# VHH binders against Trans-3-hydroxy-L-proline dehydratase (lhpH), part 34

Target 1, 355 residues: Trans-3-hydroxy-L-proline dehydratase (lhpH), of Colwellia psychrerythraea (q485s0)
Amino acid sequence: MTKNIAQAAVKFEQWQPKIEQESYLTINSLECHTGGEPLRIITSGFPVLKGNTILAKANDCKQNYDQLRRALMFEPRGHADMYGAIITDAERDDSHFGAVFIHNEGYSSMCGHAVIALTKTAVESGVVARTGDVTQVVIDVPCGQIYAMAYSHNNVVKHVSFQCVPSFVYAKDQQVEVDGIGMVQFDIAYGGAFYAYVQASSLGLSLVPEQQEKLIAYGRKIKQAIIPQFEINHPTTAELSFLYGVIFIDDSPNQDVHSRNVCIFADGELDRSPTGSGVSGRIALHHAKQQIVLNETITIESILASSFSVRAIETVCFAGFDAVIPEVTGDAYVCGKGQWFINAEDPLKYGFLLR
Below, E stands for the ipSAE of ESMFold2; O stands for the ipSAE of OpenDDE; V2 stands for 0.75 times the mean of E and O plus 0.25 times the DockQ between their complexes.

## First folded at step 14 (VHH; framework vhh_6qgx_2)

Design m6 (from j1 with T61A; at its last look DockQ between E and O 0.84; V2 from the best seeds 0.72)
Fold by OpenDDE, look of step 15:
Structure m6 (fold): chain B 355 residues (1-355), chain A 124 residues (1-124)
Amino acid sequence: as target 1 above (355 residues)
Amino acid sequence: QVQLVESGGGLVQAGGSLRLSCAASRYDFSNYAMAWFRRAPGKEREFVAAISRTGGSTYYADSVKGRFTISRDHAKNTVSLQMNSLRPEDTAVYYCAIKYGWGYDSTPDQYDYWGQGTRVTVSA
């Protein structure tokens, strides 16, 4: 019998594949969350992705290593709502590094919660050298180059702000008939990804955890209904020409908060955060509707009451669209480290989802 | 970006020895098998030797078996090829290659990245 649990614990902790066991791939990660939305930063052991652009690298992953995405995102290593980032070489010379984003369905063009977490951890880890209380971090992501700022106090990052890509309204006051739901009114805006924005109250939805299943169901249905009905074309990048998700908007129970929204994206993932790209598109929408002015900051909270602050800091013309540059502010937390083993002999090596 | 740089090639007399080394860029190649290929003048690229991800297994072409030894250093991200009892027919440009995943392969098309090669000339 084991009388010293401390020794046993160390042995458990030190477990590793033996050299004779060649069936194990080892992938390491830094585990974070932003506002409750998870981010698995894949740090080592992943294939070097080919291509000169982040999009190309994402495509390489999709074409050649998608099973690894599934292994890392799906059960038992992940879950249906897992989100990940594969760090890569920068696409641009003036960027610090690049990131490919992955989730339960595949790959995303932009993720604000990820940018916040990546920025924080990049500075705290020394990937990006500190330049005082404020440190700039520039990250190449599929939708473009993101400029982020880490704000520190006593060498601790307290929050991160990033400027998103030109964000613009793509369509206003649209409608789609959805089976089982009825006529749904929505706007489409782009903030690194295209989202359909829907008022939750119009559908009898409440943005509370108790209705998460219904929100997911409705979001999925609405997304699937819109896709064939509405052609989405990004003006400069064909790869970004798709509806990424549906964002339900409602009032916040907190009077000091502008509003609450819940993003349903990928194959029914519910963003635990306010959704950085989502609030970016949203601020463009509000600006276009003259509901906010430049540099006006609003706070948007998630289903968990986690919050982002967002403002439009500049108006720009982007490929014929009236656009704004959003600045999104939030904070992330490191919540763990992971070492993951993929055993060739494991019949479930590439993961599964029970939903 | 992955860079593989071979070294150690040169001119040697028949019966002599050379040690080739391939250094990988600063990247974790723990999940990569490593291999050596060679291309003789006027011939196609052929498999020489491979070593598994963990280093626990090696495989050699029949033509070099017993004479060549492949090894790797995980800490340094290097793979080496000790070539003994060299023959004129071993004259070739030797290439280092890496393959992600389980196992190794003797076919070139299965490898993901290649070095530029190092020339080995064995005189009679």
Scores: ipSAE 0.726, ipTM 0.896, lowest interface PAE 0.7, mean pLDDT 94
Fold by ESMFold2, look of step 15:
Structure m6 (fold): chain B 355 residues (1-355), chain A 124 residues (1-124)
Amino acid sequence: as target 1 above (355 residues)
Amino acid sequence: QVQLVESGGGLVQAGGSLRLSCAASRYDFSNYAMAWFRRAPGKEREFVAAISRTGGSTYYADSVKGRFTISRDHAKNTVSLQMNSLRPEDTAVYYCAIKYGWGYDSTPDQYDYWGQGTRVTVSA
């Protein structure tokens, strides 16, 4: 006979794969966001990746475990804009740990929002012991060794800073005719990726969530118009020789910050954060235009009003470019913990994307 | 770096027993199946036994069924092979191996990491 189940919700919480259910793999995570951009930190259950370098470990994942990337990034466990970090052993004896960055489109060599989240959570979790008001966290990633600083007040990490790659202006005062929009003026700069920077007001755009569809549509059209007309060549790294996205710039409704920018990248995706490499390229532009000096900090907001601070801390000559070294500062929040099951019998076990 | 270290090999009389153990590095191997293979001189590696990632299923080569028992200890990251009623034909180097994912496999090339082996010699 059917009857009421006392405390049924609590009993659902008790579900676990039984030992006899050999079809489940279990993967655990710490769920974060940096300025609204998600980071799934994979903490256990992922394969131990082969290779003596982080780049080799990323290649091992790509060659042998890419279906697990899909399972964790795509629906139903993730979504089209999900990002993750696989924690690994460090490649270098003088680094704390390593990370392989994964997302819906594959793998990245560097991810600024991920560095911020990893740095804060490494200190908060005790992976890296606090050393005072400022704790250094050193992370090996595919592109190299990253030095980050966790700034604490009363033993709570309040923000994270890290130094970016040499950032430079690639092309200034360019224009392109975009069908359906008109003449679009832009600059191209590099801050870890190449972006086209466009003044939103010149196109009648507002950098607010209510306009996200229009921003995406314009960003896609502008990117598609630029690519065939402008060759992008990274001076030292051929695989970086492409236009990653379009960044719209405008004044902020918040008078306490410098400005706002919104990045449209990939196939019409909108970055929820201010985009670490994007603000790095911006600081290079502002410095080249003599709008800021070294060590002058500006704060740039995302479409969600989350912010990064950025400054140029030194000038360098980088492969013939007058470049700066940016320092990006932001914060992250832990928003959940996950335990994810991948069932061999599930015909959708490796995920899907609908968009 | 993943390291698998076998122990418990040696010389034993026919009809005797040995217990092999394999200690894995302190990574999380909860999603790994674990297995024992062996190789006699001049022969290919051959499957001996496997245990599923949960420990809920075990598998044995026909030549060792009823004589060998595989087990694992998740807390210690170890897999063991209790070998009873040993025969001279069991003489071989025994290797511990682990494989990510579901199920097991009786072929060596499906395993991700290997130990260096421990020698077992069974005298007549």
Scores: ipSAE 0.637, ipTM 0.877, lowest interface PAE 1.7, mean pLDDT 91
ESMFold2, look of step 14: ipSAE 0.627; ipTM 0.874
ESMFold2 (binder alone), look of step 14: mean pLDDT 82; pTM 0.841
OpenDDE, look of step 14: ipSAE 0.697; ipTM 0.890
ESMFold2 (binder alone), look of step 15: mean pLDDT 82; pTM 0.843

Design m7 (from j1 with A35G; at its last look DockQ between E and O 0.80; V2 from the best seeds 0.69)
Fold by ESMFold2, look of step 14:
Parts: sequence; C-alpha cells; structure tokens
Structure m7 (fold): chain B 355 residues (1-355), chain A 124 residues (1-124)
Amino acid sequence: as target 1 above (355 residues)
Amino acid sequence: QVQLVESGGGLVQAGGSLRLSCAASRYDFSNYAMGWFRRAPGKEREFVAAISRTGGSTYYTDSVKGRFTISRDHAKNTVSLQMNSLRPEDTAVYYCAIKYGWGYDSTPDQYDYWGQGTRVTVSA
C-alpha cells in the first residue's frame, strides 16, 4: 500500500497540461504574507504591460487584462481578501524593478505589506544582489519610488524597512452622516494612498477578529458615504485622486505597543497587516498634531497582533503640503510557490466571489 | 521595451525561397501566440501565418498553405517563416507580431506588439 502511495504521488506530481491542450495559460507566483496579509507575487506568465510609468502599466492591465487580475485574485485561485503584485521593468534608471499592485476591486497606488514581501524575496532570491547584512532595494510603484532596506542575519532577511513617499494630512476634523451608523468623524491623510481615519471606540467597535464582519460593513458604508461628499485631489497626479480605504484606530489590548489599526479597503477587504501606507499617513497625522517628534518610533498592531514600526524621519514641503517622510519596518514570510492554470474552456476561468 | 526584429527579407525570383526570422526581446512570452502579417503596396495589413503559444498548432491563410511553414523557438524567443515557391503576389513588407492568450487571430488589431517589418520582393 505504502509503495503504491509513493508511486501514485509521483504520478500526481508529474501532471502538466499536454502540448495538444492549447486551452491552458500558465502563471507562476511566489506566495507570501506580511503580518497575515497575503501577497501573491506574480513572477512569470502574465502579459508584458505597456507603459513608461508604473501608473501607465497599471492602466494597461486595467484596460486590457483586468479579467486576468480577477482570475488570480478571486476564487478558486484566490479569495475575497487576496492581494497581488505583478513584477515589471522599473520606470527609473536607478530602481531595481517595478510592481503593479492588484486586489479584488482593482489596483492600488501603494502597499506597504507588499513592499516588505517584495524586498525580502528580491534579496533572498538574488534578484537584487546582497551587499552585506543590509541590502538596499529600490522599487517603482504607482505612487512613486520606494527605498527599502533588507536586514539579514545568516543570509535570511529578518526585517525590512522602507521609506514611503511624502505623506501628509489632507483634511482634519471632518464628519459625514452614514446611513445606519450615524455621524462619523474622521481625518483624511495620504501615505501613498488616501485614507479616512476613524476612531473605532466612537462607533462602539472593537478591533478584534470576532468583529470582522461588522468592521467590514462599517468600513464599506463609511467609504461610500465619504466618496460623493468629499473631493480628493492629489496635488501632482490626477490618477491618485481617490479615497482608498477607511482605517479604524483604537488602543491595543497589548500595552507593549502604541495602538491598533484596521484598514477596510477595496471591495470590502480587511487588511490583516497594520497597513504600511496607512501607518505612513497616520504618522503624518501624529506629527501634524504634535503628538510625536521626528525619529520617534511607534509600533502599531494589526487585528492579528502582528506589527509594524513607523517613524517620521524628516519634514518636506510637497506641493503646498507640510509633509513627512515615513519609515516603516516589518517582516514577511514565504508560505508557498504557485503554478496557476487558466483554462479557456473553464466557464469560471476568470473567477468569482461568494462572500 | 518589447522589441521584435525581423530579418531575412530581400529580392527573390519567382519560384525561389526565403526564410524570415523574428527575434523578440527576452521577456517571458510563453503565453503568447506569434504570427506573420504582410502589407502589399496600396493594401491593408493581412494575416499570413500564426503559431500557438505552445508551438503545437499552426495556421495559414489559404494563399500560402503548402508553401509557407511557421515555426518557433521558445528558448530564443524567435519565430520563423520559411517561404517556398514564392510568387510575385507575395511581394510585401512582412511583419512579426505577438498576442497574449489562447489561440490565434487573423485580425491585426488583436496583436499586442509588432515588428518594424522586412521587405520581400518577388520578381517574375
């Protein structure tokens, strides 16, 4: 029996589409998570995206290949909270590579959890050659150029720090009437994407996994209420002029950390990580409110108690805004390799969501 | 970014042969079909031949069946067109093109990237 099982396993392992089966496309990935938030790094088989900038490449994907995004993000190959990165050529001569970020609703301008996973895997795979215990990785993303540092011990990356783009407060002390919830007070800040920041306790919410359904429902409603009533204008790039998500903030049950973040973004995705661009916008808020000084590090926890550290390392004037440059620190884990088949004859080839 | 470079064109007497080749940039084109189109003077670009992403299937327009053979080398990102028994009506600029996805297409606007073309002139 056990001899037969070994032979059967080999035969299953050897399965592949036959050459005469013209109906299969094959896409390869490296499967990661950062603080619990998944990242599917698409390494080969995706279309070569057109455009001289990462934004243009993302628009090419949206216009011409959005069904492939669905195929890789939705069931059965992904799920309602899946997140991915398409590796591209860099747009800048001094960057190592580019990335287009994808998820269930579409595309994002920045993703801190993805930067952390991409940086670690780029160094550990040799895509970026090690320069010692600390290796710089420079990634072009839709919102700009990201400088990341991979910190290694025994050739294993132990944590990643990255500097985000200029991050700033967009609007303070706003409020909106939300059907079924009431009056919601919020601030808007930019940390690579625009977020509305809401104190969870003001709405009777707890930032715990058991309340994930309520957090998602509230996040969706609040986002939908804000969008038609508030104009979001990125000062230099019109394509970035949108509210990406709602971030609920509260004290953490863990007294060893500063606080907790829970981001509801896209089409009701709950970020399992503390949200890298979210903590970047948050540090801009804290600095503007005189709650922290430059180089003062705070640790922000996710709903799963995973954490990022963040600080503001300098101030800068960005298109009329008083901005800071945040530095975010975290770690990621590789949890699998994927080879995904998309069959033209499959009536469900472009995926579905049943949440 | 993506470049397709044709070679092998030239002047040939009717009944002769030419081999066109197209070298593509070193991206992963494993999910791309590859093809050849041509444009005769005063005409629109028309389909000549295509080869599937796996290389397992080949397709030809009726006027070249039995005379032209398309092939590809996936490791080199190269597609070739062996043209035998050439006729004066085969005179055209020949373009290499690639298309992501399943199957092939005879419609030029379905192709994602194009070469600059190589001229083939067949004299009587």
Scores: ipSAE 0.619, ipTM 0.866, lowest interface PAE 1.5, mean pLDDT 92
Fold by OpenDDE, look of step 14:
Structure m7 (fold): chain B 355 residues (1-355), chain A 124 residues (1-124)
Amino acid sequence: as target 1 above (355 residues)
Amino acid sequence: QVQLVESGGGLVQAGGSLRLSCAASRYDFSNYAMGWFRRAPGKEREFVAAISRTGGSTYYTDSVKGRFTISRDHAKNTVSLQMNSLRPEDTAVYYCAIKYGWGYDSTPDQYDYWGQGTRVTVSA
């Protein structure tokens, strides 16, 4: 047996499929998180997606390569709460690149935590050339074009702000009967995705890690109850016409923090971050209710006490809706790199989820 | 988007040789098989040759076996077709194509992207 395991162990790291092993696909990624919410940036090895729009590309992925989504998001390569971004060519000439977002259920229209992470890493990696202490990054996402700013100090991005799409209230003071829960009051707002906003205290919920399972359960039930009873129509884009998730709102134990968000989305994913699109919808809702004014910044924290700051910087009319332009600010971290192998001979090659 | 550009076509006498090349721009095609197809006048597009994603395996239509050789350069994202002992019946427009995933296929609809083609004419 080897008495010098340190040298031998490196060989594990060096393992690669051999040319004789034609059954392997190789996909690479940059692993990040924003406020604890993961982002797997797929950097190479993924199919070049077809279509001229980000939505078209997402659809191509959905129709032809969804098994790869599963392989990368599900166990054993991922987990039930994994989130990913497929980097694409830009849809618009004035954008730097595009991104298709993926998660455990499928595809999302917008993800603020992802935008923050993508912006930071794009500037730090050189994908987008640094222009100084503040570098603009423009990203095409399914819901539209996102303008982000990377703020750097000593060539390190310290935080990112992005302007979200026009965000608006879709419905106020709605109610739905949910089996096992009772009557649930909610508002619906759009911040790149449609969310039902629910006051957690009204249901006896606490936005703490200890109640994560209950939050997921309630969120899923509420979402499923709303969907058949409430038609959601995006005014310009049919593909965005669905309820994306439920966001539970509550006060923060920190007096300096405005509130907490816990977003339950997809198939029971709990956002570890305050949810960028969620806080965008939130600010629209608060503005509409005259609870905040333009340019007033509030801090919203997640179940992990990670925080985004958000403000409405402009009022706009969007396809007949009174809307605001949210500016969301946060920070992300690179936490790893991944090289993933998919073996055609592996009966579990496309992943699984055990819940 | 993916662009495949074929080159190397032309007029050649029977018994002559040509080397076709296809270059793909921008993307990593390490997970793509590459192939050549051809369409003769008045005929349907037919499979000619394919090479696996790793380059470890190749496949040829029977009519070109022993005469044509497919190869690829991963670093350059190129695929080549060396055509020897050309025959008049080899006259066609030759197309490069790529297919994502494991293995290659002889069916055109299984390929994801195509080149514009390069014309090969073999005179008697």
Scores: ipSAE 0.695, ipTM 0.889, lowest interface PAE 0.8, mean pLDDT 94
ESMFold2 (binder alone), look of step 14: mean pLDDT 81; pTM 0.835

Design m8 (from j1 with S30T; at its last look DockQ between E and O 0.82; V2 from the best seeds 0.71)
Fold by OpenDDE, look of step 14:
Structure m8 (fold): chain B 355 residues (1-355), chain A 124 residues (1-124)
Amino acid sequence: as target 1 above (355 residues)
Amino acid sequence: QVQLVESGGGLVQAGGSLRLSCAASRYDFTNYAMAWFRRAPGKEREFVAAISRTGGSTYYTDSVKGRFTISRDHAKNTVSLQMNSLRPEDTAVYYCAIKYGWGYDSTPDQYDYWGQGTRVTVSA
């Protein structure tokens, strides 16, 4: 019956809970992706998390507000492969802000794709004051302090580099028997999270979108097989002492690209990006094996052929481990804005996953 | 983190009025209910008044009904308590508190953050 539907349609966009509708929580976000991996930056409406450290804040969220994680990450507001960041006060005085990372299973210790997106958007939005063509952004994350650089041209960030935490090899040439797969050889390295690195070809896997389901299945099985058989202890932080994911490695179809990463993490999430923490662990592994030298840059691409460049810029001793400082470079894009409503009366208010 | 700062307390004669205010620095009180509590000398902390997230509803303890009015300003992230017809028994330290989520509560343990309090003294 409406003849001017264009004008009327805008009213849908303008819909807001009324003052009388007290059952709604409102949470806002900036929607980004890095190399295809999503990042939902939660910008307002989320509880102020308690604690003096990022880990403490993450724990507060886990203990008291995990239902909100689910509401924001799960369907219908998100999906099984959603990733998010809760912006917090900095832990350290020389950091600009902090971030708690969330996904379909819980909480991450480090996420490079998120750091890249956060850095870019922090500079472009003015959260961090621009200091010219190169702007430093320092972010506190669960695994530590991350130094990032936003490189701009004409007031637009073109790419971001960040220095990751000391990354090191934890175990080499390990093997585990996996039901339905067989004996799996793997290395464990740390780049803000512990990953098991597996050569895809050894298992007859191809790092292509067509094998997504198989990769997820194998990654989950391998992860679950390793966990009970291999104790992982972070040398300084007990909260980081767990296997975060499995990274399958293979050659790239592009000869100019060093290799591919496909990371299976959380509850079967497949990273669409090369995985920042993953490539950080990778560079440590390659360095330890003398396959690369310091300051040698390699390009690692994802299952989508999106790429990070990574190099080891320094060798350090970290709590008894020979480690390197990785520098990871990539780019992110803003792909939307979100305003999310959680109605107390909605039986599905905390989300769900069908998989 | 959230810092709540109360103001407006002081000495007033019975029958007088005071307006308390609570302000939070840096954070949006969206999705937070706000409340006032008080603690009189020798007594436990007790609920005074609360206002919903939207400001659409308020609740008062019986002893202050008709005399006190709670209000909030979303733009300024403040909550106020207009206290009229004050009585000596209203003498207390008044605390602002906020609670995330749906609804408000009359029990202190349900609130997430607290102010340091402002003293109200009502003389006979």
Scores: ipSAE 0.747, ipTM 0.907, lowest interface PAE 0.7, mean pLDDT 94
Fold by ESMFold2, look of step 14:
Structure m8 (fold): chain B 355 residues (1-355), chain A 124 residues (1-124)
Amino acid sequence: as target 1 above (355 residues)
Amino acid sequence: QVQLVESGGGLVQAGGSLRLSCAASRYDFTNYAMAWFRRAPGKEREFVAAISRTGGSTYYTDSVKGRFTISRDHAKNTVSLQMNSLRPEDTAVYYCAIKYGWGYDSTPDQYDYWGQGTRVTVSA
């Protein structure tokens, strides 16, 4: 027996499946967060998804590889609030790459926190070559084509801005009776995904980490109550016709910011970021209500007091809707690299959730 | 787009040998098993041989055991089939195919991507 822990640790670090251990699949990732919201960027080992569009690739994953989504999102490799991106070929000739977004409930049409992390890491890794202090990154996502800008200082990306898809108000001044809560008033808007927007104070909610269980419970109940009673129809793309989440809004005690957001999405995930597609739909609401003008920037905090800035830069007519083009600004950090093994003989190989 | 391109087919006399090769697009196929299937005139596609994702295990249909050898090169994304002691009943169009995951499968419907095929004719 040796008593030198450094020699033992080196041997543990060098462990790899042997050729004889054919039961292992190996998947690699780059681990990031944007304002506290995790992004597991899947870099190798995932199936090559079929389809000419990002929506078709997401459907191929859902139909043929959903067990791999669970393996990477659920315990023990992930957790109930894990979020991921599968890197794909671009759908369009003028895009750099594509991404399929995954989480505990399935798949997302848009994810602003992911766009910020992907943009920064694409530039820093050389997937997109630097073109100066500002480098454009163009990403195909299920809801469309995203133009992002990486802003660098001394060759380090400091901030990312992205232009969202046309964002619009779907329905205003709606209400629904929610079992265990009462009458809930809400607006529906689209910023890459459809959200119901609810004033937290009207329900006695506080947007603080200590209330995360109540916020999740209310978000789930409100979403479940709206879905059967309100038709969500995307004007051009049927596969985007669903209510993705509920966003609670409140004033901020911080005089230097506009407000707070907490998004409950997927199967009860709480977004640690202010939710990029959510603030996009929100700026469309504020513009339609004549509460802001074009190019007026507001800063919105998350439950963790991390922030995004957002403005409406242009008005457009989109399939009969009066829409705006939002620009969202934030930052992300790389916090790890992962190598994950899925063993065919493991009875828990596809994961589990205990929350 | 994933492409699989077979080569090495042709005409050969009974008792002779051929080596088939299949080149796959440069995607990450680390977790893919690779296989050869064939279709004889008037018949459906049938399994010939497979090699596991690691290359550590190989599988063969009974009629080719001892005569055919499958191999792969991970760095080049290629799979090969060395065919010895060829018989007229080996005459077919040979297809390479790849499948994500563990092990292999003898069922064509389980394979994700297919080549266009290469013709092998064994004359009596």
Scores: ipSAE 0.597, ipTM 0.860, lowest interface PAE 1.7, mean pLDDT 92
ESMFold2 (binder alone), look of step 14: mean pLDDT 82; pTM 0.848

## First folded at step 15 (VHH; framework vhh_6qgx_2)

Design ko (from m6 with R53S Y100S W102S; at its last look DockQ between E and O 0.04; V2 from the best seeds 0.00; counts 0 for: pae E 24.3 > 2, placed apart)
Fold by ESMFold2, look of step 15:
Structure ko (fold): chain B 355 residues (1-355), chain A 124 residues (1-124)
Amino acid sequence: as target 1 above (355 residues)
Amino acid sequence: QVQLVESGGGLVQAGGSLRLSCAASRYDFSNYAMAWFRRAPGKEREFVAAISSTGGSTYYADSVKGRFTISRDHAKNTVSLQMNSLRPEDTAVYYCAIKSGSGYDSTPDQYDYWGQGTRVTVSA
């Protein structure tokens, strides 16, 4: 039979696994990014996670399905900086759904870039019914309940804001000796996860893509130096008692924005976004240092010059801490739909990293 | 924490029938193939029957073909084995097993989750 290339392309597109001859697990996803940081939203095919809380569901995944997390985050289906969300049942009756956040090293308690993408896609898909130009989406995540607002224009969600959990300063004006770097000054704050905040210029670092290898190396070394010397204890939830990452801060040449953030998290992953929980901790630091007032909005850029806006909208007392409630605003884009096959006969089915 | 619970075993006369059931908890296996294996006293574990993830394809060992019927109920997350015309040679502990992916396999090493078994005894 004579065929042109267009006919051949149709046949390639129609390929299906030979399920009578080989065993495949099929996982479906919606592929997004927020400010450049990827989010693989797992829509079907993943095991139902058990537990009465989102933390318990994350632990169920860690204990029973961690190899499937690797299959979806590592090469060849993902990459060294991949990020995902598993949709779950809500833990609270007044939430729309829950989410477990996954990445290459494991699991996270909060992810602002994921909240923004999940909120947009939940409204645009009809998982959460539109209630006008502004639609509320309520998501249970490991660090608590997140209230998000999707702002639509011409039936497209144009931006998302969300209120983060109570955010607070944990420790100010700390220092640590880091082998190969020297003395590093930092603050620790919580905005859904604990971060160490470091002024990049004090270490001769520039927050530009060309320095990504150095930023990762420094972030890893600083994190490893802090962990054994500083106890991090979440006041209400023991499972959240860990340093998630290091955030480098610098000025921005753009006079319309406040500053730039680069977060190195997990095992040397670089957040392409400004890091939603990171800017939440930032606003708590700035408020505690009397550098901003309530409802004063600042805009913080990523390494790619994508941005989030953040403000502290309220002060609260949280388990003895003087905390604020941050509101973070950003935008996400859907860049693909995925269908992923995990062949039981594939010796590399659970992925690998060659970083 | 995945639990497979078999039920329906017991003592039955030759020529009789039993229906085995296997329910899964804490894991949705609707996308996975499911199978029954059995172990007679002093013997190795032997394939009995399998059903594809969709339920559209069924597979049987030659020794049970025409007498046993495997089926599944996706809503209840269960698999069943209807055993008719039972013979004394069918006496064994019957195990439910679940394999990653949708395909059939008669090899026990290809199955990821196993039940504790239910005993079937067929008297002459």
Scores: ipSAE 0.000, ipTM 0.093, lowest interface PAE 24.3, mean pLDDT 87
Fold by OpenDDE, look of step 15:
Structure ko (fold): chain B 355 residues (1-355), chain A 124 residues (1-124)
Amino acid sequence: as target 1 above (355 residues)
Amino acid sequence: QVQLVESGGGLVQAGGSLRLSCAASRYDFSNYAMAWFRRAPGKEREFVAAISSTGGSTYYADSVKGRFTISRDHAKNTVSLQMNSLRPEDTAVYYCAIKSGSGYDSTPDQYDYWGQGTRVTVSA
C-alpha cells in the first residue's frame, strides 16, 4: 500500500521506455496556445528535414515523415484540431530560425498564432537573446520571412506583434453554389494563406461554440465547393496556390471589438484564435474596401472571445497586386511540455482520427 | 538488446586528429544524455566529455578541454567526439555511454548503456 503518494508520483513521472527490450522513437515538445489555439512546438527527436527552403523542408516531411506528423497530431497524442510546428534552421541568413507548420490534414503556409507563440517562447527560452524590453525575432515560414517583436516586462513577454507578408485581395464579390447550403457569397484574400471570407449571418450561422459543428460542416463544404470552381494562383510561389480555409465573419457581442472570426481550415479544423494569417488577409480586404485606413487598429476576436489586434501599416505593390503589410498583435501561453513515445510495436503508433 | 557501436579509433601521431562516432541501434536516445569515457592502460576509466539530450549543453574534462568537441546527431542517433591536437596521454580505449535523463554526469555509474569501446593510440 502506498502511504506517500508524492513518492509514487515522482516514480510515475520518471518512467522511461525499456530500451533494452523495445524500440522507441522519442519526440519532445513545448506545448503552447495562442488565444486557445494549440501549438505543439516540436523541439527534438524529429528527423532533420532536408532542403534549403522551408517549403522544401515541409515537402521532405510530407514525403518522408508524414507518419510522424500523424503520430504527433492525431490521437492519442493529439486531437483533430491539433497544430504543430517543427523548428528548423533558418532559410535566410538574417532569420533566427525556421518553422514547418503541421496540422490534421498536412502542412500550412502560414500560422499567425504559431508565430506569436514561437516568438514568445524563443525570447523567454533564450533561443533569441533579449535586447531589452523589445526583442526582434525573425522566423522563416513557408510563405516567407516574418518579422516579429516580443514586448517584455520583467523578463516576461507580455505580447507579440508580427508583420505579415504582403497581404492582398485576390477576388471580391464571388459566389458559389453549395449543396445543402445554397448560394454563398465570398471574397478571397491572402495573408500568408488564401482564405474565403463569408458573412456568417448570410447563412444563418452564429459564431458561438454551440454551433461549432455546423460551422465546421459549412466551412468544409464551402471550401470544397470553391476549390474546383475557382483557381487560385499565388503570383510568385506556386506552392501557395490553394485555398487554405474559410473564414466566417460576424459582429461581436462585445461592442468594443470590431468583429468576430471563425476560421475553418485543413480538414475541418476550427481555429480557436482569430487566425493571424486570416486577420492579415482580412485587413487587406477591409483596406481595399476603404473600410479602414492605414495604421487603424481593429480588434478581432475568436469563437472563444480571444482577440488579435490588426492594422495595415504600409501599402505595397506585390507582384502586381495592391497589398498591405499587416501588423498582428496577440499573446501566447506555455501550457506544458511533452515527451512523446512512439513504440515500434504499437499498431496505432502513427495515430488515428475518428472525427 | 540496445547496442552502442563505436567507430573511428586508430593509430595517429601526436598532434593529429581523430573523430570518434557512436551509433545507437534500435532505440532513439534523443531524450538521453550521451558521453565519452576512456580507459588508459593501467588507469581507471575516466570521464572525457558529455552532451545533454538536446545538445544544448556540453561538458569536458579539463584534460581535453579546448582540444575535444562532443556533438550529437539526433537524426542519426549518434554521438561524435572530434579529437584534435592529440597527445600520447590520450591513448586509451574510448567508450560511448548513454545516460537516462536529459542531463549528463561525469561518473560512470550514472550511465546505463555502454559501447564495447574503440582503441585510440597516439604515438609520440
Scores: ipSAE 0.000, ipTM 0.218, lowest interface PAE 18.2, mean pLDDT 92
ESMFold2 (binder alone), look of step 15: mean pLDDT 81; pTM 0.831

